# Ledger of designs, part 145: VH-VL binders against q0atu2

Target 1, 119 residues: q0atu2
Amino acid sequence: MLDKKARIRTSREYRNVFEKGKRLSGRFLIIYYVENALDNNRFGFITNKKIGMAVIRNRIKRQLRAIVREYQGQVKNKHDIVLVARAGIGKSSFEGMEKDYIAIMKKAGLFARNANKID
Short names: E, the ipSAE of ESMFold2; O, the ipSAE of OpenDDE; V2, 0.75 times the mean of E and O plus 0.25 times the DockQ between their complexes.

## First folded at step 6 (VH-VL)

Design p51 (framework fv_ivicentamab_arm2; at its last look DockQ between E and O 0.78; V2 from the best seeds 0.00; counts 0 for: pae E 12.5 > 2)
Fold by ESMFold2-Fast, scan of step 6:
Structure p51 (fold): chain C 119 residues (1-119), chain A 119 residues (1-119), chain B 110 residues (1-110)
Amino acid sequence: as target 1 above (119 residues)
Amino acid sequence: EVQLVESGGGLVQPGGSLRLSCAASGFTFSSYDMNWVRQAPGKGLEWVSIIGTAGDTDYASWAKGRFTISRDNSKNTLYLQMNSLRAEDTAVYYCARGEYWDSTLFDYWGQGTLVTVSS
Amino acid sequence: AYDMTQSPSTLSASVGDRVTITCQASQSISSYLAWYQQKPGKAPKLLIHDASSLESGVPSRFKGSGSGTEFTLTISSLQPDDFATYYCQQAYSYSDVSLTFGGGTKVEIK
């Protein structure tokens, strides 16, 4: 589970990321991302109706949160990042989503395995 | 070590169908995204389709509705079913492996199989 | 879509020459560009990933450089084995659910 302060919750916060952020598309995911003025990262998740029924959308959202949580320590700090699931994600495996997340975050310059290691 | 061997190419009439196969060996086939990439005689490389580890698929826009990619992990084999073939589909079709963490990179290729669509 | 444009389409060179091939992306792909080598009748071979990182076993005479929209492949002293067609590929994004290659540059004997 992600910490409460690591979540994007309000429409205004989502709108800021979409309007001012950069966009990068992966195979199953699109990310929108922008630097924030906070001391931590915040994540938002969007699963639209094109993916499927609510039970599928909720499963995808839970799996994406788990992936983000697992790799949180390797993400460059002070960013608001919104993950938007593409239509094809509903047929993907957990491993497939994980691989795409890592690839897209690396390409955005937000993810490196040993980046920002303190000691 | 890694080997990819295509088969099933040949001469087919416009409007006809053909199924290509790619036999993989020397790696854990089920863990990799697999691709088809084609090359018309004297022309450049053109990505056709991808299949992920869970059987999730994507296609070039011109291939959608006519071509179907599939895999059989128990046989370590990749397939491409091609329907409604056109003269413009004449090409060598390559089986290509996507790199483990970054399937946008094609780290191993087969020798290719020639498909000729002609009256 | 990320269109990839290579130049020149063909170049003639002699053994020992320095050869330069250019690849342009229609919008920034950061450093996520790959180069492939294809010899006549053979499958392509991945040479370089991340614009400048050589694949294992690729001779040091091959050098990739660039970032953003402009990329270059240089062969510092052309060998007989290097007469081939070279392709760049954007390895950045699945824009329109499609990966794109450049049109290719054929390096042929003068």
Scores: ipSAE 0.507, ipTM 0.853, lowest interface PAE 2.2, mean pLDDT 90
Fold by ESMFold2, look of step 7:
Structure p51 (fold): chain C 119 residues (1-119), chain A 119 residues (1-119), chain B 110 residues (1-110)
Amino acid sequence: as target 1 above (119 residues)
Amino acid sequence: EVQLVESGGGLVQPGGSLRLSCAASGFTFSSYDMNWVRQAPGKGLEWVSIIGTAGDTDYASWAKGRFTISRDNSKNTLYLQMNSLRAEDTAVYYCARGEYWDSTLFDYWGQGTLVTVSS
Amino acid sequence: AYDMTQSPSTLSASVGDRVTITCQASQSISSYLAWYQQKPGKAPKLLIHDASSLESGVPSRFKGSGSGTEFTLTISSLQPDDFATYYCQQAYSYSDVSLTFGGGTKVEIK
């Protein structure tokens, strides 16, 4: 799970990203992102009521959190990033969400090139 | 500061009804899934019900048909209507806020209200 | 259905002791396990989520570990403030069976 410092926590922090950030849409996700003045990245997640019941929304949030954790080491530092789940994400697979996340993060230029080392 | 204050507990005879309230403050109530959890005297914790931000609900199997969870976002209040009460329903009833990212986790709890069902 | 078996039901320990509480799930819950602390007459407090991640303000003497079906909560040096009952909770699955807590472990300082 994401470090507590890597979480967007307050409504004011979310509003800042929505109001000042750039937006890109994928198949299942929309991201909003803005540079921050911190030493680290922060991530936020939004699921709206149109996605489905609470249990479905909670599953989606858990899966998105796992995906972000998997790739957080590749994300360029000093960004606040909010992931918004689109309607229809409830029918996606984990792999489908993962593919979508990778694609939109690359399109946004948020993944660092050559971040992984090979022994 | 997040605060949850339950009320409406008391003594009721078997077969009776009782409506519990939970007043919420210090957070955007409408953005969180809300839960009831109970604890019989000297016993462990038992989840009762959840209501999501879309008004969708779920219940423990023993509560279905007897208990109804609801919320009024304009009053920042969670409710539990309990009907056909039985001695085994005697417990302290807590309202609990679902964690924003995963509402199966209960990050804030009220102090509880005691319901005693006694003949 | 994800039944949680918690042990021991009660344990007695002295200040400074290392205390270990176990929780076993009937089926794998991956790392989706939470720990709560409840002091007498008070509401439960979330201590740990995702098996090992401490909530804000929780002292570092509390450590959660485990995955799959077996999980532990360890208090490395018991303090007087740690007298409480501890509950584990599976947070892996919703089903027609309720979200489940373990039966609790009462830690008595003695």
Scores: ipSAE 0.006, ipTM 0.577, lowest interface PAE 12.5, mean pLDDT 86
Fold by OpenDDE, look of step 7:
Structure p51 (fold): chain C 119 residues (1-119), chain A 119 residues (1-119), chain B 110 residues (1-110)
Amino acid sequence: as target 1 above (119 residues)
Amino acid sequence: EVQLVESGGGLVQPGGSLRLSCAASGFTFSSYDMNWVRQAPGKGLEWVSIIGTAGDTDYASWAKGRFTISRDNSKNTLYLQMNSLRAEDTAVYYCARGEYWDSTLFDYWGQGTLVTVSS
Amino acid sequence: AYDMTQSPSTLSASVGDRVTITCQASQSISSYLAWYQQKPGKAPKLLIHDASSLESGVPSRFKGSGSGTEFTLTISSLQPDDFATYYCQQAYSYSDVSLTFGGGTKVEIK
């Protein structure tokens, strides 16, 4: 799991990303991203009632965290990135989520040039 | 500072009803899943119920039908309605906040309120 | 169902001792395990999340390890403030039963 320093955890931090960041939509995910003043990236995750009950929402969050963790070392540094789960994500496979994440992050130009795990 | 304060506990006869409250402060109450966890005298911890940020609810299998969790975000208050109480329901009842990053664990707890079911 | 088996139920130790508590899950929960400390008459306190991540303010003598189905909480040198009951909890999934806690381990003075 992601280290605490790699987590967006406060409402203020989330608001900053939403207000100042850029937005990009994928099939299952919407990402908001903005540069931060830190030496590391931070990730946030948003799931709403359209995804399902708390059990489902938490499962989706775990899966998304796993994906983010897997590719964390290949993301350009000094960014706050919030992943918003779209309604259809509840019916997607883990692999589908992963593909969507990779696609949207590529489109956003957030992967480092020398990234090796990017398909 | 995060604070959770339970109230409403007391002595009740078997078959009776009781409503517990948990007053929350020091955080954005509406942004967190909230839980009830109980502990019988000299026994371990037992999860009772959860209410998500969308008002979705879930219960332990033994709690379904007799217990109802609810929340009033305008009052920053969590509730547990307990009906058809039994002697085995005697316990300290804790309200516990679901951690924002992973709401399947409990990062803050109240001091609990004692419910005693006895004839 | 995700049953959690904790051992031992009671443990007698002295200040300075190395203490080890184990928690076994009936099926894999990856690293989604939490440890709590509870003192008599007090609410539980979260010590460790994600199997090995210490909460803020938790002394470094506490160490969580493990993944899958086997987990361990170790106190390298027991201090007077550490005499308490410890619980593991699976944070992997809501089952049809519940979010499951281990049975607890009471660490008492020898």
Scores: ipSAE 0.026, ipTM 0.725, lowest interface PAE 3.7, mean pLDDT 89
ESMFold2 (binder alone), look of step 7: mean pLDDT 90; pTM 0.917

Design p52 (framework fv_ivicentamab_arm2)
Fold by ESMFold2-Fast, scan of step 6:
Structure p52 (fold): chain C 119 residues (1-119), chain A 119 residues (1-119), chain B 110 residues (1-110)
Amino acid sequence: as target 1 above (119 residues)
Amino acid sequence: EVQLVESGGGLVQPGGSLRLSCAASGFTFSSYDMNWVRQAPGKGLEWVSIIGTAGDTDYASWAKGRFTISRDNSKNTLYLQMNSLRAEDTAVYYCARGEYWDSTLFDYWGQGTLVTVSS
Amino acid sequence: AYDMTQSPSTLSASVGDRVTITCQASQSISSYLAWYQQKPGKAPKLLIHDASSLESGVPSRFKGSGSGTEFTLTISSLQPDDFATYYCQQSYSYSDVSLTFGGGTKVEIK
């Protein structure tokens, strides 16, 4: 579970990231990201209807939150980051989502290359 | 050395079917998204389909329902099953690898295989 | 939604010339545009990603620029190996939307 202060919670906050942020695509994930004026990172999660039924979307969102929590110590501070799941993510494994998250975050320059999982 | 070698092209009559293959070597095939891109004689590039590492697929709108992309990781081979072929499907079909960090980019291509749909 | 328009469709140039190719997106794609080079009878080769980042091994005479809806590829001093067709590709919208290439620009010898 991510702490309250680490979550993007309002439509206005999501719009700010989409409007002002950069976009980067991975295999199963798209991220939008922008530097914030806070002392911490905030994460948002979008799982649209193209992914599948509510039960699948909710599972994906929970798994993505777990992945983000696991690697939060590897992410450069002071960013708002929105993860948008692509339609095909429902066929991915947890490990597949994890690999894609690490890959796209490294590509964005937000995550150390060859970063190890925090335990 | 990364290599992609297409096969299975040839002459086929309108309404017919054809299956293309792409033999991959020199990289860990199972770790990459794979694509088909086509080019009609003297014309430009047109994206056909993608298959991700978990078997998720996307298609150009005109290809949905007629073409099926698949992969066999045990054989390092990508396939494209083409049904209900039309004269407009005449093209060189390229196997193309999605870049590891950004699957929207095509970093390696095969030499292509010509599909001619005619009497 | 993301139509890609290249101009010109064909241009004639001599070795040593500065060549500029334009690519326009129907909607903003930020900086998520790639350029490919295709020589006659061969598969395309990725040259530039993220509008301006050269792929490894691509000569420095190739330069990409632009953002939003307008992008350019410039070859500062055309070499014999550069006579080819060039394609732009939007890399912004992928899932549930076709990855879209421009129509191509053929760079011919004068």
Scores: ipSAE 0.007, ipTM 0.580, lowest interface PAE 11.3, mean pLDDT 85

Design p53 (framework fv_ivicentamab_arm2)
Fold by ESMFold2-Fast, scan of step 6:
Structure p53 (fold): chain C 119 residues (1-119), chain A 119 residues (1-119), chain B 110 residues (1-110)
Amino acid sequence: as target 1 above (119 residues)
Amino acid sequence: EVQLVESGGGLVQPGGSLRLSCAASGFTFSSYDMNWVRQAPGKGLEWVSIIGTAGDTDYASWAKGRFTISRDNSKNTLYLQMNSLRAEDTAVYYCARGEYWDSTLFDYWGQGTLVTVSS
Amino acid sequence: AYDMTQSPSTLSASVGDRVTITCQASQSISSYLAWYQQKPGKAPKLLIHDASSLESGVPSRFKGSGSGTEFTLTISSLQPDDFATYYCQQYYSYSDVSLTFGGGTKVEIK
């Protein structure tokens, strides 16, 4: 769904984000993020067994990729970002996941522009 | 005030079965992942199992096939069904709540219930 | 996958002492380490998460530090209420939820 160059693919690359990156927790998502030496962003996705059966985990992964793709133009460039789905995400709606993603990215200072309403 | 109260512990013979319960109050039980953690007399803490808000489960490798975690959100109750018990399963079993944003961090614990497996 | 080793297993100290407990991970766990306090006959209590973040209500004399494979819990001026067993716990792994605790450090009266 995302260009090959926009995806984190190796365990070494994931480990780098976890070890050197910052962590922010949302309602349904946790992100780990670190600045990279590239001209583009790269995304990784983790859906562990706590979320549910493989069919649910695969649906969540596809929906998260779609959300990331839709908002990639608002993301501050030169970052490796890993999205980790929390166990409760399987009970969420697409809109719920989308809202949480936008909120956590804004909190992290990673959105290029302000896309959320904050109270 | 968050409270977790375990019950169901007792003396059981090797090969026997026992079901533990954990009554939760003071928070929205259905919104939290729940865990069982045990501690053998005079020894350290050992994670047993987790159940997510979607009813998804995971287990320590030694617990798979013998222990079953479940929850009843209508009763605010967590369960652990233990089968084929061995002497080495003797421990205080704690009910522990996963933190809202990170379900593998245990922010509240019950007082525990003692399970003794002996002839 | 991630073995946690605490040292010392036991330490004797007096009120007012500075005590340091260490925790080592066999592989890097970034900053995903928690510290728990357990008093005799009681359940564990979460003190610190993300290696260095104090829980609400935890006295400022408790300090966590470290990242990667080496972590420390320091109590700057030991109080009577601090005699307890302390455990570290990693929560870095998302692949199999095999959470590991350190062996514990018992802080007892000198």
Scores: ipSAE 0.008, ipTM 0.581, lowest interface PAE 9.8, mean pLDDT 85

Design p54 (framework fv_ivicentamab_arm2)
Fold by ESMFold2-Fast, scan of step 6:
Structure p54 (fold): chain C 119 residues (1-119), chain A 119 residues (1-119), chain B 110 residues (1-110)
Amino acid sequence: as target 1 above (119 residues)
Amino acid sequence: EVQLVESGGGLVQPGGSLRLSCAASGFTFSSYDMNWVRQAPGKGLEWVSIIGTAGDTDYASWAKGRFTISRDNSKNTLYLQMNSLRAEDTAVYYCARGEYWDSTLFDYWGQGTLVTVSS
Amino acid sequence: AYDMTQSPSTLSASVGDRVTITCQASQSISSYLAWYQQKPGKAPKLLIHDASSLESGVPSRFKGSGSGTEFTLTISSLQPDDFATYYCQQGWSYSDVSLTFGGGTKVEIK
């Protein structure tokens, strides 16, 4: 995630995900996702004033980047994924955000099994 | 090319007021959190204030009640209104852009404007 | 409050030397530490983000390392352009609006 190649940074790239992608809502997160023509995944993060002050929004962005980075190996390749923080996320814990992320990624069918996965 | 150009610095008497401006160009100003950072002569960097994309603000504890950060997205301009100035406010004041994902990272800086508070 | 302690405050070095600057956080900040370079009379420049990631255009002789509370900036072969003051900054504030810089390390000619 900290790799610049794995980040969605331009407004046109965000627009593409919103226009062509699917949407799925969790407790604290909404994801928009679409297949890309690249060899890697790219992630975008959106927080707005409904979350709270700038320092809260930036804390949330950092925590979400850390979560995405930790679970990067489980995500199916060749997707652009935008995470939009819902207003209630400012009151959640890191664990709460992590659990919500896992739940919505599983529901979206975006978590890939590794070669040795049995269950 | 990203550019930030500060203006409005100068000599003021203790108890006086001064308004700083920062003219931004080369990027979508309205999409970025903006900061003021200062540096007293011969001293280190000291964060002053942040303003988010929705106009939400935060301040260093010593700046609260005396300094007001604001922005005008139609003019691509950041402001810092400084009231009740003291000798210890003497510093170069930098306009700094918060990085898109983490506004605590200052990826572009202006050249600074000198504020001197003395009798 | 995240105190950032930077050492040494000043170091004298010659061109070609290996220079090491350290930064300690009072509490864990994971890998969210940045390094800035400030040349005399100029604005600071972001060199490294996320402890070890070099900004575009920064020479490969600059290397950041560390995580948690202990961080290091190393310049493997000091060049004339590298005589400057360096600052670390924490970017993992959890509960307050304090954006804390270290005290700075001035790298000067021996």
Scores: ipSAE 0.007, ipTM 0.575, lowest interface PAE 12.3, mean pLDDT 84

Design p55 (framework fv_ivicentamab_arm2)
Fold by ESMFold2-Fast, scan of step 6:
Structure p55 (fold): chain C 119 residues (1-119), chain A 119 residues (1-119), chain B 110 residues (1-110)
Amino acid sequence: as target 1 above (119 residues)
Amino acid sequence: EVQLVESGGGLVQPGGSLRLSCAASGFTFSSYDMNWVRQAPGKGLEWVSIIGTAGDTDYASWAKGRFTISRDNSKNTLYLQMNSLRAEDTAVYYCARGEYWDSTLFDYWGQGTLVTVSS
Amino acid sequence: AYDMTQSPSTLSASVGDRVTITCQASQSISSYLAWYQQKPGKAPKLLIHDASSLESGVPSRFKGSGSGTEFTLTISSLQPDDFATYYCQQGDSYSDVSLTFGGGTKVEIK
């Protein structure tokens, strides 16, 4: 799973990304992202209460972590990125979330050009 | 300082009822999912129930129909109504806060209240 | 419901020893596993989440590892404060299975 060093953990760190970062919306996801001064990327995940019950929110969050982990080698280094799940995400498939993540990361210019070449 | 204080435990006969309370302080109670976790004397931990910020609930299969979790955000208090009690329900009952980003993680616990079901 | 099996149930150790506790899930839970420490008469304390991430204030001698179905908690140099019962907890899902704790491992003085 995602290393502790690769996770945004504190309210202060989340606030920094929301206040200083850029926003980009996908079908099921919104990302907020900002360049950091560290040697690595950090990810945060928000599944707000409007998505549904705690069990649904937690499942979505874990699926998003799995997706982020799978594609972490493609992400341009030195960024803090927060993924916010939109209300409709609970009805999406894993593959639907994965596709949306890839699309928004490409649109944001956050995928490293040569990492894990997919032709 | 986050504090959770349970009360309402005691001796009750099989078939009886008890209502447990958990008084929360030191944080914004309404923003957190809350749990009950129990532990029989000398035994391991067993999850009982969760209540989310929207009032959504879920229960261990053995607790359904007998136990009811509820919350009163105006009083910063969590409740567990226990009906049709059995000897097997004898345990220390802990109030536990679900971590803000991942409610399956229990970051703060109360000291517990003992429920003894015996004739 | 997931079966979470901890081994051993009890282990005896001396200060300075390397202690290893294993937790096995009946089906894959990826890395969604937490470790708790419980001292006699006290409530549990969260030590590790997501298999390997230490909580703030937890000494670096505690290390979690593993993924899928097999997980390990290691204490590299046991201290007097570490004699306690340790529990693993799967955090995968509430809806399909009850949230499940392992049976616990009591670390006691040899």
Scores: ipSAE 0.007, ipTM 0.587, lowest interface PAE 11.2, mean pLDDT 84

